VH-VL binders against q9h9l3. Designs and how they scored, part 53

Target 1, 176 residues: q9h9l3
Amino acid sequence: PRKMVAIDCEMVGTGPKGHVSSLARCSIVNYNGDVLYDEYILPPCHIVDYRTRWSGIRKQHMVNATPFKIARGQILKILTGKIVVGHAIHNDFKALQYFHPKSLTRDTSHIPPLNRKADCPENATMSLKHLTKKLLNRDIQVGKSGHSSVEDAQATMELYKLVEVEWEEHLARNPP

## First folded at step 3 (VH-VL)

Design Ac10 (framework fv_amlenetug)
Fold by ESMFold2-Fast, scan of step 3:
Structure Ac10 (fold): chain C 176 residues (1-176), chain A 121 residues (1-121), chain B 108 residues (1-108)
Amino acid sequence: as target 1 above (176 residues)
Amino acid sequence: EVQLLESGGGLVQTGGSLRLSCAASGFTFSNYAMTWVRQAPGKGLEWVSAISYSGDYTDYADSVKGRFTISRDNSQNTLYLQMNSLRAEDTAVYYCAKARYYDSSGYFDYWGQGTLVTVSS
Amino acid sequence: EIVLTQSPGTLSLSPGERATLSCRASQSVSDNYLAWYQQKPGQAPRLLIYGASTRATGIPDRFSGSGSGTDFTLTISRLEPEDFAVYYCQQYYSSPETFGQGTKVEIK
């Protein structure tokens, strides 16, 4: 009965040598793939490395970006009380400085039945791009201009839907 | 209208210290990075230091690193440059400038009139 | 850091003539994060161009910027008396932000 959303965040490098990952974009979609949230986000620290090849973030995107504190409040209102689906989602939660209950978290990088359907070892961590190509026959993250967090969130939701019944039943028997 | 007003320049001896201030008005100061750019008499522009919109990140030119400290007070809309261990080559007009972006100096859409710092023995 | 080299150092021209100013970067300035400033004696610099080719608000259309990668150009199509000044290029692609040494456009 709980509602479900999928999230994908883009991070840029801040701090010494750009080693800290700071939130710079967040996209959230509902169960059907409709966009609920998609904003560029202004980190509280100087951006040392835009990581543009992967993030798709450029300096121009920061001009009208939503300040981190405001964006965080908006995002948490959407996530609270819902089942949240993501890929390697602990990175997104860390960037949001947020702790979502494990019982309501679904990480498509750690779902053994999903890897099994993709003919991959059950305990391996597979990329979103690989799983999406293998199971949905779609190419995402194409080219070198960076990823679309909307596209990634949509793919993540569709991947979860392939194993939803099986995995929810497993979690009911084996609570995290 | 956007205004940047520098103060605190003057004559100081080699090895001495000086603090520059820049009073900002006409824009949301806390949303933008700020920078100090200097110009020695008859010479070109040299970027000196930048501070992010929040004050959490600062950056410095190699020539001033360890001697100068940039800071800001967002509640007072004021930018500062604390200058220590001054040398003759620090003699310049110091400009306060507003960066277009929040994170670093970027390009500079508004400039103050500058304040002259003269370092002599 | 990226070093910007401007040429020529001095450009001597008459009003009505075309001025072409060069700025060369020691490494690629991606996304065209290059700006041009004008400075008259006793005044603060004034932003002319950003993003290599976008005119700042209030800048006359006789000023134009072009180029990409390591080679950038500022063109003034027909010099007016008020255009005789020093011009600086600046990159904001890589920290630290750096300026060229300047090109002086003076009356012949």
Scores: ipSAE 0.006, ipTM 0.512, lowest interface PAE 12.7, mean pLDDT 88

Design Ac2 (framework fv_amlenetug; also named X27)
Fold by ESMFold2-Fast, scan of step 3:
Structure Ac2 (fold): chain C 176 residues (1-176), chain A 120 residues (1-120), chain B 108 residues (1-108)
Amino acid sequence: as target 1 above (176 residues)
Amino acid sequence: EVQLLESGGGLVQTGGSLRLSCAASGFTFSNYAMTWVRQAPGKGLEWVSAISYSGDYTDYADSVKGRFTISRDNSQNTLYLQMNSLRAEDTAVYYCAKVRYYGSYSFDYWGQGTLVTVSS
Amino acid sequence: EIVLTQSPGTLSLSPGERATLSCRASQSVSDNYLAWYQQKPGQAPRLLIYGASTRATGIPDRFSGSGSGTDFTLTISRLEPEDFAVYYCQQYYSSPETFGQGTKVEIK
């Protein structure tokens, strides 16, 4: 079987009024939830808005952070050739300036059976926090200090495992 | 050693356009963000524009937004500033400068500057 | 935008004397994202200090930076003839990056 990892990234605001999302942290876990990568990443652009409430990123984390070019190389080496699981993962790939094959991408925000198990409309985009509470009975993203990308990546993998057999069978019959 | 060489400055009429170039050598150009800083005759320094190492992200001072466009050609190690709708207050020496470190916009190396004079 | 105000506008000193230049920010410059530059007539600026207190490569140890928050200082412990120039502070904590108006250090 092909190796599978889950990814979650934190972004800070760069560009005009901080409206551009730039990578500032990336966490990658394996199928069992073990951490393969977790680094703070220094964007190549001036940080206008740390978005600390959501990202958990503060200026102190940028001291000795891995420069984007180096971090990107490390991350892509882990992702290449693997099935990559994420939640609204297109945002993570955009921040990485990377295109991962759709056939190897699994987005837990767009898996209808997962929403169905959570008693949510199949076509709705549900938050990771909501799905994790409903299906795993776990509270993530608790408190006011921002999200843990490790916690989010681990929750994302566990959510995917709930529908893995059904969804992989669906994709085999209906390739993207 | 690091060298930045600006060109393209000159005399231009108000409302006109001009494109500045900065040729970089002595460092891996594609690894660093770059910036333009200007200085009006007898005045202080004013940051104008910045561009990320990849060219995907740009930023501008409010005084030049919508009129100036920063760009780069990493294959040619060259930074550009396209200046449109020029005003008398754009008269300045324009410096090309290298950003010292990612996310930390202090400028460790500067070019010699190129003079842009905008007249009526 | 963070406004940086330098004082004094002009310092008239003799070689061998200590120069103390002030830079005050209109709001806190966190993480000491403040730099100092030297500019001589007809020349490009030269980076002296970044991170409020770290000397750039090749800068003599007579140059030192200090301060935090809103109050920053550049000190030249013993002026050499080549140190008579205009000095600018710059913040890179918040976009747009801004410079102070400059302090001229002149002979006598």
Scores: ipSAE 0.000, ipTM 0.484, lowest interface PAE 15.3, mean pLDDT 87
ESMFold2-Fast, scan of step 7: ipSAE 0.000; ipTM 0.465

Design Ac3 (framework fv_amlenetug; also named X33)
Fold by ESMFold2-Fast, scan of step 7:
Structure Ac3 (fold): chain C 176 residues (1-176), chain A 120 residues (1-120), chain B 108 residues (1-108)
Amino acid sequence: as target 1 above (176 residues)
Amino acid sequence: EVQLLESGGGLVQTGGSLRLSCAASGFTFSNYAMTWVRQAPGKGLEWVSAISYSGDYTDYADSVKGRFTISRDNSQNTLYLQMNSLRAEDTAVYYCAKVRYYGSGYFDYWGQGTLVTVSS
Amino acid sequence: EIVLTQSPGTLSLSPGERATLSCRASQSVSDNYLAWYQQKPGQAPRLLIYGASTRATGIPDRFSGSGSGTDFTLTISRLEPEDFAVYYCQQYYSSPETFGQGTKVEIK
């Protein structure tokens, strides 16, 4: 596939004691960082914990939010057949209840060359904020009311572009 | 029984570094956000830093931004606080605490604390 | 940031008496995102109340929380010897989480 997108999802807590992570916002950007999708999403279960510090989501955002089933269909149409870039992306796919082929998945939390460029251990899982500051000299997730999934998706795409040539060559020689 | 055990405190010179650890047991560590809260001698409580359950997101008090780094190892049930460029004003007992989130969070279990003394 | 002001600074009472502790916020703490902690000398804080009025697991019913908006109260209906301690309120509506300066409940 020729097309590449980056995704970042925000989750809220549902289920017993708010321990279940349920999709509440999804942002998808193209290679150049243009927004293809950005919607608040209403989980099918009662929200116990908005996790606002991390998610940026408040009760007001759930008014007129797109129901999960409809949002999922829209999102999957964008992702299917494309190379999808994310950070700790397995969490996003789990929240979407979706399987994306490993051969078309790029996880910036598990790319050894990216960690190496940031002077971090190759096998460590580094935060998006840390990698973005080290490699792009940019502060993301600034402020105290939660993070922007658009900003996170854009940063994730830019991080991947730093190692794209090297990593695609590696994957061609070592298919997943 | 939920237990949090801090270690790594001690005496350090201004400008120096220390790494604090917090060993967690009695709950599913990877399901909860964690935080560090400090208390200067004879003073009240001050929130320092928080980390999401996955470790993907962190937050810091303005007084420690750029100097302190919070991290976690979910496979070892351990929380860390790397403290750099220490100042006399950082002298405090440092507590790790388990976050029950309601967005920004209250703290349902606390460790016993570890004393960090910064002197010139 | 939201500033929490506790009053009185010190409350001198005898066992069996009622203690009433105040916590005032510099701006509204919406959704009752307010907690209370107890701290004894040399010990870590212990959660008493969250959500302004919900008792934490294992906390005796003599402890109760009330209030909303900017004015919150912790009440201890009948002081036991083990209740003499410092009490802190904490808001978690807006980051950074902030604590009041504490109220010391001491033996008269």
Scores: ipSAE 0.006, ipTM 0.553, lowest interface PAE 10.6, mean pLDDT 87
ESMFold2-Fast, scan of step 3: ipSAE 0.005; ipTM 0.505

Design Ac4 (framework fv_amlenetug)
Fold by ESMFold2-Fast, scan of step 3:
Structure Ac4 (fold): chain C 176 residues (1-176), chain A 120 residues (1-120), chain B 108 residues (1-108)
Amino acid sequence: as target 1 above (176 residues)
Amino acid sequence: EVQLLESGGGLVQTGGSLRLSCAASGFTFSNYAMTWVRQAPGKGLEWVSAISYSGDYTDYADSVKGRFTISRDNSQNTLYLQMNSLRAEDTAVYYCAKVRYYRSGSFDYWGQGTLVTVSS
Amino acid sequence: EIVLTQSPGTLSLSPGERATLSCRASQSVSDNYLAWYQQKPGQAPRLLIYGASTRATGIPDRFSGSGSGTDFTLTISRLEPEDFAVYYCQQYYSSPETFGQGTKVEIK
């Protein structure tokens, strides 16, 4: 019965002054946290800013990276028809140039019961790091090497599981 | 069926040059990163060089930097390794290999190899 | 560079026995970017396992990979005569990509 995956993407800066966020890594895990997809992705445009402090991406990762067009096709095959969990997931979908139905989207940055469990204001957008520390007592995104999108996707799935029953019932009664 | 066929190996003297080629078929060559891996007689595997699908990014083992140049011709489905200033320690079977997607960096298909012997 | 150390150097077993091969990394291989290859005499290497535990296409179920961080294992549950070969681990987490020195599995 679980037709659910969690996704986390890393973006690098392309375009003028590196202001455009282009997909450079994507990780997708299943309900149990097993990795379904994890690839470095080469943007079609010149990388101006690797944003390594946040993304963990360096020039060396681009040598074996999957072309954006191919990666996008692979990722969309995994996401299509499934409930997709993410944190501030609109950024991931934008980088993928993809529309996922709102009825099948779960954004852990906009689930009021999750913020309530973390003793945070319901209408605030809390970071994945903060919610994971508060609710799972786990430190993610530590160190100076940037983020692990696999670790972030796994944490996102575990966070959603904490409110899954309650939130799915809410959505059934209040369809988006 | 994926096939990789190396050519260009042979006997060459120290300080000489040699160009290896790898003809690829059975997959869309321009969509995959490619690599060269060598194996000295009776020894293990040593990664030599890699090139991105576009040819815009390359990487080299420290032992060959400045002497070897990896390149590709996507219109001809061919990978190259230009070897200059050859040394006795470059003697090895040179394998052409295709990089796999999903955990990119493992090598899913290999050619049969071409022997390069460098002697004085 | 990440150095991979394989043990044992040589493993002498009879067909039907279980083989356990170890690969230890000098630094953590994050996200399980670790592969295993089989090489038979006179042949090119063949990919067995990637992502530390995922079997490559066409590889029999008797081959399995496990481990994370610095300690990885390749297990052959029931050796067949065709498994007489040298096995290499490889990390692709950090450039340069590096291979272990190999473990030779030979029939007693």
Scores: ipSAE 0.159, ipTM 0.728, lowest interface PAE 5.2, mean pLDDT 89

Design Ac5 (framework fv_amlenetug)
Fold by ESMFold2-Fast, scan of step 3:
Structure Ac5 (fold): chain C 176 residues (1-176), chain A 120 residues (1-120), chain B 108 residues (1-108)
Amino acid sequence: as target 1 above (176 residues)
Amino acid sequence: EVQLLESGGGLVQTGGSLRLSCAASGFTFSNYAMTWVRQAPGKGLEWVSAISYSGDWTDYADSVKGRFTISRDNSQNTLYLQMNSLRAEDTAVYYCAKVRYYGSGSFDYWGQGTLVTVSS
Amino acid sequence: EIVLTQSPGTLSLSPGERATLSCRASQSVSDNYLAWYQQKPGQAPRLLIYGASTRATGIPDRFSGSGSGTDFTLTISRLEPEDFAVYYCQQYYSSPETFGQGTKVEIK
């Protein structure tokens, strides 16, 4: 029996010009939106751009942050064998340096029925904020203090639940 | 006043081992990343290794990876560098230094250094 | 790895003169993550400038840093006897942290 979780990660800029995205926070919630994991994560490389407006990460968050290798182990233990829901989830998996089977991956930025319910073109890539406002009548990612990855993971799970029956049927007929 | 005092340097043969210590005082040691920087006789500065405030994250120069291990004991305000498989090229004064900011930055306080001489 | 090249290698000046030291990076050092250190014979390095232009605590006004991208400069407006030393630039933008080879400011 497959369990389902939703994930949202925050990345900071490392490497030349801060162009490399390195994991700095990860939140994972269960089907009901209960938090299973929420930790700040210390990248193995020096942070050159905190991207605070979007990530919500500041230097003080690194004081008690979990090292990347330890955090990665904890996170992968939670994800392995489960259906993992995310928004533009490839970015999260890339930051985790992890491959999750496509058959167990659900990306709310690439689910045509979800866009249809939001009165958006089925082939458009819509932001999590837009879909959440349109379909759940909830404002997320408000203010200038950065995003809450817990809030984003919870919203992502609720969005997926709106199309779960239809999309799981589609995947059963059209396996990845 | 901030003080960093290195110890443990000395003469060692190639292939040998040494453990350097750095005793810190005058600041909240557990809040700052720490680093080791070395300087060969008559040469410039070379960064060797860094460790996060908690001791959970470490980084190393390519020249010492697999041979040196940085560690810290926050309860004793002490930084360590375990040096194994020493080479003649490792001969240098080794400085302990405090990283100015928590996870990254310039080095705002330095110890007096301890000399490590590696010979055959 | 970012390579820092300092010039000149040696600068021979008298007290009261201006010293201008150059540090050039092989790649852009973003966000001005560039520091300058002073080292006197037999002593540990001392932080002078960080963030390319911010003087460290206790550093006299005669020391100033400038520049961005790949070209950085340390200026000592009027040399005092205690300023004759070796000066190193250092980038902390990209791991590994790297230092320039040093510029020796010597008397006469």
Scores: ipSAE 0.006, ipTM 0.471, lowest interface PAE 14.3, mean pLDDT 86

Design Ac6 (framework fv_amlenetug)
Fold by ESMFold2-Fast, scan of step 3:
Structure Ac6 (fold): chain C 176 residues (1-176), chain A 120 residues (1-120), chain B 108 residues (1-108)
Amino acid sequence: as target 1 above (176 residues)
Amino acid sequence: EVQLLESGGGLVQTGGSLRLSCAASGFTFSNYAMTWVRQAPGKGLEWVSVISYSGDYTDYADSVKGRFTISRDNSQNTLYLQMNSLRAEDTAVYYCAKVRYYGSGSFDYWGQGTLVTVSS
Amino acid sequence: EIVLTQSPGTLSLSPGERATLSCRASQSVSDNYLAWYQQKPGQAPRLLIYGASTRATGIPDRFSGSGSGTDFTLTISRLEPEDFAVYYCQQYYSSPETFGQGTKVEIK
């Protein structure tokens, strides 16, 4: 079977009124949850809103952050050719300005069997926090200090592993 | 390269207090939950407490609830266990351990332990 | 809380023999949330298996884990002298995290 990784990115607000989401941290873990990549990333644009409540990013993290172009190259090298798992992963790919093949993408926010196991409507987009609590009995994204992208990536991989056999069979029968 | 070094153990009287420290290195401390596990002389392992990566979530074994407080200083890469109202049955080697997965999980790296002896 | 019961309490074997250690849970545990640890006298525990069957980094392939629900097994296919130790199972499915009482694998 193909190698599999899970990714979670943190974004800060750039552009007018901080409406543009720019990559400011990326964490990638392997199938077992070991960290393959975890770097703060310096956006090429002025940060208007750190969104610290959610991102966990503060100005101090930007001091030695990896410039976006360099970080992007490192990240894409890890993702290329692998099955990439994420939660609402289209936001991560958008922030990376990257296209990953649909056939190698797994989005835990859009896997009906996963929602079913959590007693949630199959077509609803449930939060990572909710699914992780319901299915793994683990609390993530606690408090107001911001999210850990490592924690989120690890949770995402474990959630996917709960439905991996079933969902891979589904995808083989119903290719994206 | 991952290292966890416990300190602060020693002899203390029943009803007394003691604070344990665990200095972490070789990994991004602020990204992982941390735990304390103890072992009484000649006995098995007993989980004591866990703290999430941010410090916002903590949990305790029933035997220590209300007496022990787990905390962390992510700027210093240090985990703490404040132990109050100590009892003879708290006598044990206390291990600091890294949670492989956040919140609650298996413990992939352990320190060497620090002995706490509570005398009457 | 989930109570983990290990059996046997002591397993007396010779080097080269197969060791099979049991861990039974008082209620169902996800097979992804059970770990096995090895502890030698005077040393901290060492993670052997997590997720019921995944070997931790650096653990020899003679160690294997299996099981699901309430019944879990650690197997050491061919005991080496350094494998004589106490082994603990641990569930991390439900808070509080709990350990079994341990199985001592000793030289016959």
Scores: ipSAE 0.000, ipTM 0.463, lowest interface PAE 18.4, mean pLDDT 86

